# VH-VL binders against q55578: the designs that were tried, part 3

Target 1, 249 residues: q55578
Amino acid sequence: MAERIQKLLSQWGIASRRHAEEMILAGRVSVNGKVANLGDKADPQQDFLSVDGKQIKADNRPRDIYLLVNKPRDVLSTCDDPRGRKTVLDLLPQDLQRGKGLHPVGRLDRNSTGALLLTNDGELTLRLTHPRYHLPKTYDVWLEGNPSDEDLEKWRSGMMLDGKKTLPATLEVISENKDQIHLLVTLTEGRNRQIRRLAEELGLTVLKLHRRTIGPLQLHTRGKVLGSGQFRFLSPAEIRLLKKQVNLR
Below, E stands for the ipSAE of ESMFold2; O stands for the ipSAE of OpenDDE; V2 stands for 0.75 times the mean of E and O plus 0.25 times the DockQ between their complexes.

## First folded at step 1 (VH-VL)

Design i01 (framework fv_ivicentamab_arm2; at its last look DockQ between E and O 0.01; V2 from the best seeds 0.00; counts 0 for: pae E 3.3 > 2, placed apart)
Fold by ESMFold2, look of step 2:
Structure i01 (fold): chain C 249 residues (1-249), chain A 123 residues (1-123), chain B 110 residues (1-110)
Amino acid sequence: as target 1 above (249 residues)
Amino acid sequence: EVQLVESGGGLVQPGGSLRLSCAASGFTVSSNYMNWVRQAPGKGLEWVSIIYSGGSTDYASWAKGRFTISRDNSKNTLYLQMNSLRAEDTAVYYCARDLYYDSSGYEDAFDIWGQGTLVTVSS
Amino acid sequence: AYDMTQSPSTLSASVGDRVTITCQASQSISSWLAWYQQKPGKAPKLLIHKASSLESGVPSRFKGSGSGTEFTLTISSLQPDDFATYYCQQYNSYSPEYYTFGGGTKVEIK
């Protein structure tokens, strides 16, 4: 089947989709000997693809890989950082860092911690990040301040953010004292810095933000804790369950 | 220390219903992936159903619509509700825990099995 | 469909023999294969997981090998306790059946 060239380059582990688009615009990618344009498609079974003059062979595509990482703070959730800062790929063994096509599914801010899925399964990534599937994500949020019950209900019901009301959220108070509160927040959308921005709108300061779960994936499950900066492979059952959540296969 | 004990098997007429129980000790059912597996007399093993730690369920295609896996977290007990039973459902039914892990992650082999309970579907 | 074909269906052997049982998948299951031992009237017991990893408490005379579509269980020196039926089982994430067992290999006294 014909696919967009940037998708193919991502599937082969050559570049992220964004970086692949840059490579195409720079004239570094050819299809059947002709320089490709952004938006062009190719069929790896019928067409000859090359990057910087080197052939891309379809039978060398990496096997599907699925990793759960407990991202520590001050690590970027990106494949590549033009400023050279530490990324989630730097947490992995060398043989997984390059050539496997691994990319993060969604993002966590640099100063946030917790669950992050890494995979080379591009179709799964598109579905997991697409708003139509409403994949729930659960966060531990430590705040400075004492919101009223009215403030919490406003957050639960939805608040205006960038001209659009946020989807309903679940907020459970875990603990509270005179100057701090610990919330467990479940969101079914992933808008830019949503928890931090809504907390600021209510006059609260985020002290710590930790993503506990991504859909069915948990850092602490089946008697095992995945510690800060550690990673693990998903089991076959976890992969099946995750795909089921987004109607794959 | 870690045990699974099935109960509720017996003789049932075709078209009848039966609920199997699996009591767990030494670990928490709701924190694990739990399965039912059956074995017809003199035959091999056949997977029936799974309930994931989050509560989602799946079934073998032949069981879907007739069998329901569930659990009661307060009793630490797994269940299999079997309806519209047929002669070919005659088997020993096992519950099993889907848990093993190493440095590379979880792997889903069945590491703990109960002793099984016999279900006989006969006129 | 991820069919699992196990051979032989029965095997007669003596104490001390080297025994090899094979399991063949109709499609690649990578290394997602387990081996179980079952004695009459008892539940299966996990021996090998991930094709070649020995479960704790299982004697070292049991060895698993293979990847992709062909797998073997080898018992290097058969003991009296090893007369049983052995099952392979795939748990590959691509399987729509989720878990498929081989038909079993009964190891009997010669």
Scores: ipSAE 0.455, ipTM 0.777, lowest interface PAE 3.3, mean pLDDT 87
Fold by OpenDDE, look of step 2:
Structure i01 (fold): chain C 249 residues (1-249), chain A 123 residues (1-123), chain B 110 residues (1-110)
Amino acid sequence: as target 1 above (249 residues)
Amino acid sequence: EVQLVESGGGLVQPGGSLRLSCAASGFTVSSNYMNWVRQAPGKGLEWVSIIYSGGSTDYASWAKGRFTISRDNSKNTLYLQMNSLRAEDTAVYYCARDLYYDSSGYEDAFDIWGQGTLVTVSS
Amino acid sequence: AYDMTQSPSTLSASVGDRVTITCQASQSISSWLAWYQQKPGKAPKLLIHKASSLESGVPSRFKGSGSGTEFTLTISSLQPDDFATYYCQQYNSYSPEYYTFGGGTKVEIK
């Protein structure tokens, strides 16, 4: 099936859609020897695409890759950092760091740890990051101090954030002492730094934030622990489940 | 550490066969464009064959029919089967990874090489 | 065919000299050219890709330039470690020979 050229290039990890569009506009991309125009489509099974005179062979297309990473602290959820800081891609072998088009699906802030999905499947990325297809995410949250039962209930029922009430959340107290509380928090939405911001609204400080699950994905499965900084490939079953949840075939 | 290590070279008679191996570490062979490049004594570099990440293969025109590139994913090893060897096939054979592109676009070049293995075809 | 003609085959130079090596393609290869350095008994080392992009760790005295059919590798000030053989290489996929190397340039001490 014919698809937009910028989509193909993006899927193949050659360039972002935006950059691909720029390349097309610059006359750098050709299909079957003809300079492509913005909006043109190509069939990856039948047509030959070239960038800067270099043919992209169909057999050279990167396979769809799906990785679950346990992001450590002080690692950025981005493909590239202009300041040279460590990114989640740096956790991967060099052959996966480049040329595959891997990128994080969503983000964890620098100080947060835990489950992060990396993929070169742009369509899945788009779906998973769309508000319509929010997957439940579970977090371990360590807070300084002890929130009141009333405050916890406020959090559970929803709190005002950026002029909009948050969706109901599941909060389970795992442990508590005089100095801190450990919560298991499940969210069905993903506002920017939502947990940290909500904690702040309640006068609480987040000491540690660890994402345990993303929908069907779990860092720790039966008999298998994905340690900090480690990654694994998703199973075919996990991939199917993810796609199904976002109505992808 | 990223490394390629060739082995299997040696002395062979004309018409003979030899299989070279290239063991990779620090990266996955099946995820990369892997190549064989040879260099006759005192001569230049000559491309021999490529195996793509998808598993398809290609060869120099002179190599077709006599040389076969393959890989064992479980061993993360690249191979070159050489048949009907001739004196002119005498060379150091290198395995090399081709970095075809990155997030910024095409970056095509042989960025990782093995130390090479010498094949001598002589009666 | 995309033939690569490299010149000179050999050049003698002294430490501190400016050295220029040329590679000419029989057809336009855009910027799809790499330069390699090879020392005796060693594998080639990638210096420059895409005609002018310097590899990490390569001294800035190495410079690649050119596009289309004419390419140049320049060593601004030759160092003792630079005595080696240099190769250009095209990686244009429109050729039956996916990769073609120049004949090499041996840079030796005068």
Scores: ipSAE 0.029, ipTM 0.567, lowest interface PAE 3.3, mean pLDDT 89
Fold by ESMFold2-Fast, scan of step 1:
Structure i01 (fold): chain C 249 residues (1-249), chain A 123 residues (1-123), chain B 110 residues (1-110)
Amino acid sequence: as target 1 above (249 residues)
Amino acid sequence: EVQLVESGGGLVQPGGSLRLSCAASGFTVSSNYMNWVRQAPGKGLEWVSIIYSGGSTDYASWAKGRFTISRDNSKNTLYLQMNSLRAEDTAVYYCARDLYYDSSGYEDAFDIWGQGTLVTVSS
Amino acid sequence: AYDMTQSPSTLSASVGDRVTITCQASQSISSWLAWYQQKPGKAPKLLIHKASSLESGVPSRFKGSGSGTEFTLTISSLQPDDFATYYCQQYNSYSPEYYTFGGGTKVEIK
């Protein structure tokens, strides 16, 4: 079946959808020997696509890949860092780092650790990052000090951030001593540095932030942990659950 | 010791209903993907339904609308509610655990099975 | 839909024999295939997952191989405990019938 050219180029790891659109506008993409226009479609089984005179074939496209990474500290959750800093792609074997179109789904800041999904499935990425689907994410949060019950309830019900109230969150106290508290926080939205900024608003300092889960995806099961800096492929059941969460079948 | 024990099977008339139970010991049902698999007498294995750790469910196309998988976390027990039973539903019903991870971090297939409970649908 | 075809349906063998069972998938399932052993009146037992990964406690004489659409289970030196029915099972599908079993191969005493 025919599909938008920018979608095909993105699926084949040639460019992001946005960059593919720019390539089309620049006249670099052709279908059956004719320069393509934005909005054009092609059937990868029937049509001949080329970029800068080089033919792109359906059988050369990367297979759909889904990876779970346990992101360590000081690694950027991006596939394209303009300053050349270490990224999550650098954690992967060389054959997965290039030519596969792998990109992170959402972001964790440099100082945060934990679960991060990488895939080359652009449609799944678009849906998983869309606020509409309210994909839950669970975080281990270590705070300096001792928040009051009132502070925790204020966080649970939602607080003002950038002029808009945050969605309700689930907060559970895992452990507490006189110097710090360990919370398990579940969010259904992904605002910029939300946990750190809400803690700061309450006069608390985040000592450590670790994302434990992304929807059905977990780093820990039955005493087994995906270690820091390690990755694994998702099982078909995990992929199925993610697609179901965003109404893809 | 990890075990699954099914119960609730028996003889029912066509159009009737049965509820199967699967009691787990040595692990927590809600922390695992749990399945029902059946086997007609002298025949092969056929998957029926799954309940994921998060509580969502999926069914074989022929089971959807007639069978309902559920669990009671306080009792650590898995259930299969079977409605509008037909002669073709006659089988031994097994509950089975679908591991979340194997030793390399990949999901296992069905690693722990119950002994099965026989359901006979006959007039 | 992923149809799983096992061959042979029945085979006769003697203790010490090498036996090979084949499983064909109607579409590529990568390596998302398991093998089970079932003895009469008993529940199935998982032997191999992800085409070639032996389960803990399963003897090394059992070996799984293959990827895509063709898979094999080999028992290098058949023991008395190995007379049973063997099933392959795919778990690659993203649509209903997520888990499909082969028809089974009965390994009988010659």
Scores: ipSAE 0.166, ipTM 0.621, lowest interface PAE 5.9, mean pLDDT 85
ESMFold2 (binder alone), look of step 2: mean pLDDT 88; pTM 0.917

Design i02 (framework fv_ivicentamab_arm2)
Fold by ESMFold2-Fast, scan of step 1:
Structure i02 (fold): chain C 249 residues (1-249), chain A 121 residues (1-121), chain B 110 residues (1-110)
Amino acid sequence: as target 1 above (249 residues)
Amino acid sequence: EVQLVESGGGLVQPGGSLRLSCAASGFTFSDYYMNWVRQAPGKGLEWVSIIYSGGSTDYASWAKGRFTISRDNSKNTLYLQMNSLRAEDTAVYYCARGEYDFWSGYYFDYWGQGTLVTVSS
Amino acid sequence: AYDMTQSPSTLSASVGDRVTITCQASQSISSYLAWYQQKPGKAPKLLIHDASSLESGVPSRFKGSGSGTEFTLTISSLQPDDFATYYCQQYDSYSGEPYTFGGGTKVEIK
C-alpha cells in the first residue's frame, strides 16, 4: 500500500504534513537511496525511507512523547507559523523542538493561557480531537461586570452557536466583586473560541481565560507546580487514563 | 574529526571539590547535547548528567545537589563541577556526545578517553 | 527509573562461536536502545543504535534485535577482536533519567 511520503511521515509522527512537504522540498527525504520529490509515493513494507541520512523503520520511529505545557500569553498553539511568531515548540529544549513530530492537541488562543497537551502520538491526537471523544476541560474565566443568575443559567443549559445549541456546561462562581466575576467553566466539546463567543452573546467581556485541566491532566500536581512557560512529561498513569478515555488499549 | 578530551581529574580528599573539563573539536559543539558518564574501577557504566543544546540539564538521582553540569559554547567546552566528593565517586569520567538527529538523538556516538578521579580516605 | 538487566554478566567463548547477550528493560523503551563495546583500558565504542541499526565500520557479524522490554546482541562468528565487555543503554527520554546502562557482559577467551 503505497502512500504519499508526507502522509506516511505525518502518520508516523515524524512531522506535520506541511513540514514533511518542506522536508521533501529541502532534499532531506530519500526513498531507496534516491532523493524524494513532492508527490512521490512509498510503500513502507517494500521501500526504505531516510530523513537526514537516517533510515526510518517501523520499529525505530521516534518514541511516542507526551508533554503538558503551561502556555503563557503571546505564544501560538501551533508548530507551523509562517510569520515566524513564537510557538509552543519554542518553549521546549532544542532536542525536543526538532524532528520529534511534537504538535499541540487542540488549540489555545494567543491571549489564552494554561494546560496544553503536546504529543507525537497521531492516533491519540486524532481521537482526542474527534467530536465523539472530547475530554472534559476546565477553564478559569474572568469576566468584566456581574452577570445575572439568568445569564449564567442560560450558559449552563446551552446556547445557540453557529446554528447548533452548545452542550450543557458546568459553571461555578469562584469569586466576584463589583467589577468582575471569576468562573470555573467545564466543557466537554471544543467549538471554535466557544467561551469567548458565548460570553459575547451575553454581552460580557472575557478579561482572562486560563485552561486549568484537560481530562485527568492538571498543571498543579501533588509535589509539583507547573509554572507559566514550563513543561513536564506525562506520567504513565496519566497516559493510561487519556488512552482509556478514547478507547485505546 | 570529532575529538573529546577530558581533563581535571586527580586525587582528592573526601568532602573535597573538583571541576572536570571536556574540550570538544571537529563539530558544531552548540548543536549537541553533551553528557558525563562514569565508570568505577572494575564496574559498569553509569550515566551522571546531560546538558541539552538548549541549556536544560538533567542528573542521575544520586548526583543531584552535588554535581553541576555546564557548557561554554564560545570555548567548545563542557564542565562538571563535583562537590562533597565521596569514596564512591572514584571513577573514570567520560565526556560523551549525544547524536544530534531527530529520531534517535541521545545515544553516545563519540566518547573522550576519560579522566580518572580518585577520592581517597 | 528504568532498570536495565543484562545477562550473562560473564561469558566464556572461543573464536568462531555464536555469542548472544540479552538486555531487559523494566518497562517498554520502544527501540531506544544502543549497544557499546569496551576493550580493556579504552573508552566505549558505539556498535548499534535504535536496537538494530549497525554503525558504519562495525562488522556485519554484530546484530541487534528486539523491541519493548527484551533485546539481544548477537555475534555470529566471534573473532579475536571481539573479546571485550558489552553494554546496553536505554535512551528513552520519558523516564526522567534519560540514560541507563545494563550491568555489562564480559566476553572472555575460553
Scores: ipSAE 0.000, ipTM 0.400, lowest interface PAE 14.1, mean pLDDT 82

Design i03 (framework fv_ivicentamab_arm2)
Fold by ESMFold2-Fast, scan of step 1:
Structure i03 (fold): chain C 249 residues (1-249), chain A 124 residues (1-124), chain B 110 residues (1-110)
Amino acid sequence: as target 1 above (249 residues)
Amino acid sequence: EVQLVESGGGLVQPGGSLRLSCAASGFTVSSNYMNWVRQAPGKGLEWVSIIYSGDSTDYASWAKGRFTISRDNSKNTLYLQMNSLRAEDTAVYYCARVEYYDILTGYLDYFDYWGQGTLVTVSS
Amino acid sequence: AYDMTQSPSTLSASVGDRVTITCQASQSISDWLAWYQQKPGKAPKLLIHKASTLESGVPSRFKGSGSGTEFTLTISSLQPDDFATYYCQQYNSYSTTWYTFGGGTKVEIK
C-alpha cells in the first residue's frame, strides 16, 4: 500500500507534514534513487526512501528523543531562521540536528535563558503546548527598582493583559537591594511575554529572565548542573511524568 | 485540495442569535486548530475564537460569554454560535485553518487557508 | 497594551513602482509575523509567514523583512494584480492565542 511521502516522513517523526513538503520541494528526498516530487507516493514495504542521501527504513527511523536544553541569550527557540541566526538546534551535535525531527516545545524569546524541552515526539509536543495541559513553569526574574508589597500582590492576584485577567501566580522574593530585586515567579499559563509585560505595567524593567523549571524538569540537580548552552537527555522517570500530565501513557 | 465554505449568515435583530457553519473538505477539522475571524464593512480583520485539537477553546475578550465555537467531527464542520448580538457584530465572518502538524514552527501557527466568508448583519 | 501598528493606512502607487509597508509590534515577537493580501470582495490570502518566508506560488516581487518589533513588506515593480489591502498579523504565543492584526494598508492605483 502506497502512501504520500510527506505523510510517511511525518508518521516516522522525521519532519512535520509541512516541513516534509518543503524538503521534497528542495530535492532532498528520493525514492529508489530518483528525486521525489510533491504528490509522489511510496510503499514503505517495497520502496527505498532517502533524505540527504541517507536511506530511511521503518526499522531505522529515529527513536523518540527527549532533551532538556539550557538556552543561552541570543539563541532562537526555532529550528529554522531565515536570517541565519543561531538556533537551539545549533547547540546539538550534528547527528542530532539532522534526520531526527527534533524541535523545541514552546519557546523562550531571544533575550531569555533557561529550560527548554526538545523532542521529536509530535503527540507529546501538541499536548504539552495545549492550553489545557500547560505545565507550571518557574522563572528567575531580575528587576530594576524596588516594587511595593502592593505591586507584588497585584501580580500574584492577576492583572489585565490583552483584555483578560492573568491567572494567579506565585511570587517569592529571593534577594533585594536598593537598586534591584530578584523574584522567583511560577506561572500556570504561558501568555506571550507575560512576565515582561506585567513588569512593564508596574513600571518595572526586567534586567534578566531565566526559566528554571518546566513542570518536573529542572536544570540543576545536586549531582549535576546543566550549564548555559548545554543539553541532557531526559530520564525515563521524567518522560513518564510529562506523559502522565497530558494523559498520554 | 483544501476548501472551507461558510454559511448561516443573514440579517438578525439586536439581542438575537445566529449559528454559523464552516464545512471543510480536503482535510480533517479534528486534526487542526480552527479559527473564526471577522471583518466589519470597510474595516480590518479581527480574531474571534479558536478551537484546538483537544476541543479546548479560547475567545477574544469581547466574545467571551456570547459566542461559542464548536465542531462536529462526523460532518467535518466547524460552528460559531452567536448570542446577544449587537450592531457592532455586523461583519463578514471567515473560518480559517491552522495546520498544527507543522511542529517545527511551534504549536501556534499562521492561517494558511480561509473560507470565502459569510455576512452577518445585526440591525433593527 | 499590545498593539500592531501598520503604516501607511493608504498608499497610492503606479504600475512598476516599488512600495513598502511597515508593521510595528509594541513588544518583540521574534519572527512570528505573517502577511496577508485581501482583494476587494475576497477572503485574505497568505503571502508570507515567519516574517520573510514566501508562501508557495507567491511572486518573488513580494519580500518580507524584519524581526523583533519592526517589519516591512516590499513589493518591487508593482503589478495591476497587486492593488489590494495588506495586513500583518502576529502569532507569537506560548499556550494562549490572541492573534493580533495590523490595521491594514490599502494599496490604490494612482
Scores: ipSAE 0.000, ipTM 0.399, lowest interface PAE 15.8, mean pLDDT 81

Design i04 (framework fv_ivicentamab_arm2)
Fold by ESMFold2-Fast, scan of step 1:
Structure i04 (fold): chain C 249 residues (1-249), chain A 122 residues (1-122), chain B 110 residues (1-110)
Amino acid sequence: as target 1 above (249 residues)
Amino acid sequence: EVQLVESGGGLVQPGGSLRLSCAASGFTVSDNYMNWVRQAPGKGLEWVSIIYSGGTTDYASWAKGRFTISRDNSKNTLYLQMNSLRAEDTAVYYCAREWFGELSDYYYMDVWGQGTLVTVSS
Amino acid sequence: AYDMTQSPSTLSASVGDRVTITCQASQSISSWLAWYQQKPGKAPKLLIHAASSLESGVPSRFKGSGSGTEFTLTISSLQPDDFATYYCQQGYSYSDIDNTFGGGTKVEIK
């Protein structure tokens, strides 16, 4: 039951293992009212831990975490950790990869980039992925080819995919030249490879697919740019907005 | 149209080897998770093995060391190499595509082959 | 270790009947449950994924419900084409100690 203090602090989400070691060395951590030293152990069920004079209640379950990742190409949206495969969890510091229960909300295929929410809040995940809530997601789509206005209108109104008509989508032309077009596409449903397959049905090839937003979440906020392969924590305001979208408080 | 077509089943003696093939059309095998699932005569479905899009694999405990899942991207074909076959391996073997909606949290086996019968008997 | 228990193993019913099949997971799989239909001599066919999401082309009389450890498949008005064996499948964990599929429920004519 007794474990190294830096491991406990890391498991409880108080600090990364390395930062926890630095905190111990700085004399900021106490066990049963006595300053802890590196290598000391504590039993979370029997011992009293404090950081900076503030008592830390033992809770081995991870705290709720909400991260936005700008997923690069060739990284998989999965909780699976099979050998030889890079996942979105691998983009995070090691202390967030272990024991936190973090998982992606929804999926982006290997060749797609952009906004991906990671959380360990299972109730929020269930609601955000439920078709009932029709959470809008916006994509930058670069296509090789020259779709007609009629082709784009078919996409907007819905097309047959796997025997069922897709929900209406919003499509805006951002730019177009002789060989390719850049579209902004907003969807309220998540069918298997929907954007790529609808483009293929129209005789178009997707060159790039980038998810710009998930509901109220944006990769770039005022004064902050989230670059490829980077992550950030959601603000309390963003968490509240997400929960409001799915009737959670 | 998305399809999986299996071949390679047949009669083999205990201790023998057999290679099953699963030819895919309408999609790219390397973009998907691919499974082998078997069903003994009169019995239920039993998961055998998976190959992930990245090329790593997992196996049922009884299949480890005897069965090898692989794919050939140039032929868009999934394989199951079966070695040291036992009478208990007699079953119809199905290949199945496992995919998720681009925005979905859930994986599921949406496309199945028609199955190929493997009989292990002297 | 996940264990999947399906009940009943066999069910006799008449056309027009309401049929309910249950699937129990030994520990929570959230909504990572799919339902498959298998006709004699044919491959399984996906009916429902994510516990309740109906696959395209599947009749609306099929309904899935549940989350966590208890799941049901309901056929509101049984048709002749519905006599088949049904399997639940957890997609949550595929390991050498886990059961992926339930044991199956054969729906046969009364």
Scores: ipSAE 0.000, ipTM 0.409, lowest interface PAE 14.9, mean pLDDT 82

Design i05 (framework fv_ivicentamab_arm2)
Fold by ESMFold2-Fast, scan of step 1:
Structure i05 (fold): chain C 249 residues (1-249), chain A 121 residues (1-121), chain B 110 residues (1-110)
Amino acid sequence: as target 1 above (249 residues)
Amino acid sequence: EVQLVESGGGLVQPGGSLRLSCAASGFTVSSYYMNWVRQAPGKGLEWVSIIYAGGSTDYASWAKGRFTISRDNSKNTLYLQMNSLRAEDTAVYYCARDYGDYLFEGYFDYWGQGTLVTVSS
Amino acid sequence: AYDMTQSPSTLSASVGDRVTITCQASQSIGSWLAWYQQKPGKAPKLLIHKASSLESGVPSRFKGSGSGTEFTLTISSLQPDDFATYYCQQYNSYPYEDITFGGGTKVEIK
């Protein structure tokens, strides 16, 4: 079947969808010997797709890779930064940084830390980021201020953000003093800067935000810690659990 | 020079347990994905289990719950703990090194000589 | 899990012969296939990975080809050292699929 070129390149692990679009705009992609334009389609069974003069076939696709990164502060959760700032790919060995199509699944702000999934499996990425299939994500949130029980319950039940009410969240108080509170927040949706914006709506300032888990993925296992700036490969069990959650076979 | 030497095989009764060892030299087992592969007498090769460089493990569906792969980094040795053994588990067991360093490749560049496990009354 | 079927199961040949062994996957495995040689009483030895990439130290008379579901191992001029059993092994997108081996092809003296 014919499909958008950027989708095929992403599915084959050649590049993320965004990078594939950039490659097309740069004139690096050809279909049947003719330079492709953004929006063009190709049938992988009938058409010859080339990148930088090299023919690409589905049968020669890169192996699927799944990594968990403990993102430190001041590192961008992106494949490539136009301004040359440090990205999560820069945390990986050189042979994983290029030619593998690795990209982050979702995002964490520059000032946020913690669990971030990297993969070249475009289908899994699409499903994990789709609104219907968002996995529960758990965050350690340190706030400056004194939220009332009413404020916390308002957050739990959902608040208006960009004209739409947020989904219910699970909030647990871990510790509290006169000047700040430490919350454990679980969300099943990933709206832009949701935790920071909801805190601001309640008159609270986020001092620190750390993502502890992504679905079944944890930074800390029994007696073993994935340290800041470190990465590990996902186990087969973790990959199967992620795929099962989003109805992938 | 890379070498893998298996030991611990022998005769065991059905329902019994056995622990296999694979002593490695010439490389560090914790840096590689290590596997167990078996071969019944006169039959083909069958994959059993893997331990990833990061310590995670996986198993063939028929081995899950009965077999446990592990390693001891201080001894540079791979292990396979086999419980609830059945007659059909009779085979030569090989340890094998995945070529990949950090990235699991899925093909095996070095194999041990194998150790025979016989499950019989 | 992908089923891997090798043919023939047994092949009789003479020194100097051209030998071809076929391996078929039940579903496409791209080029993620390795070939091993096993001599009686010994462990398997890796010959080829990624369908056609020859391992260092393996004689050039061994050649792998194919992609998708059909693969071949060819020995262009059989030598006495080549009488052995050969196995193909798929490793496509692990761990979505378990590692599986073909049933083996025994190359014996005619």
Scores: ipSAE 0.005, ipTM 0.413, lowest interface PAE 15.1, mean pLDDT 83

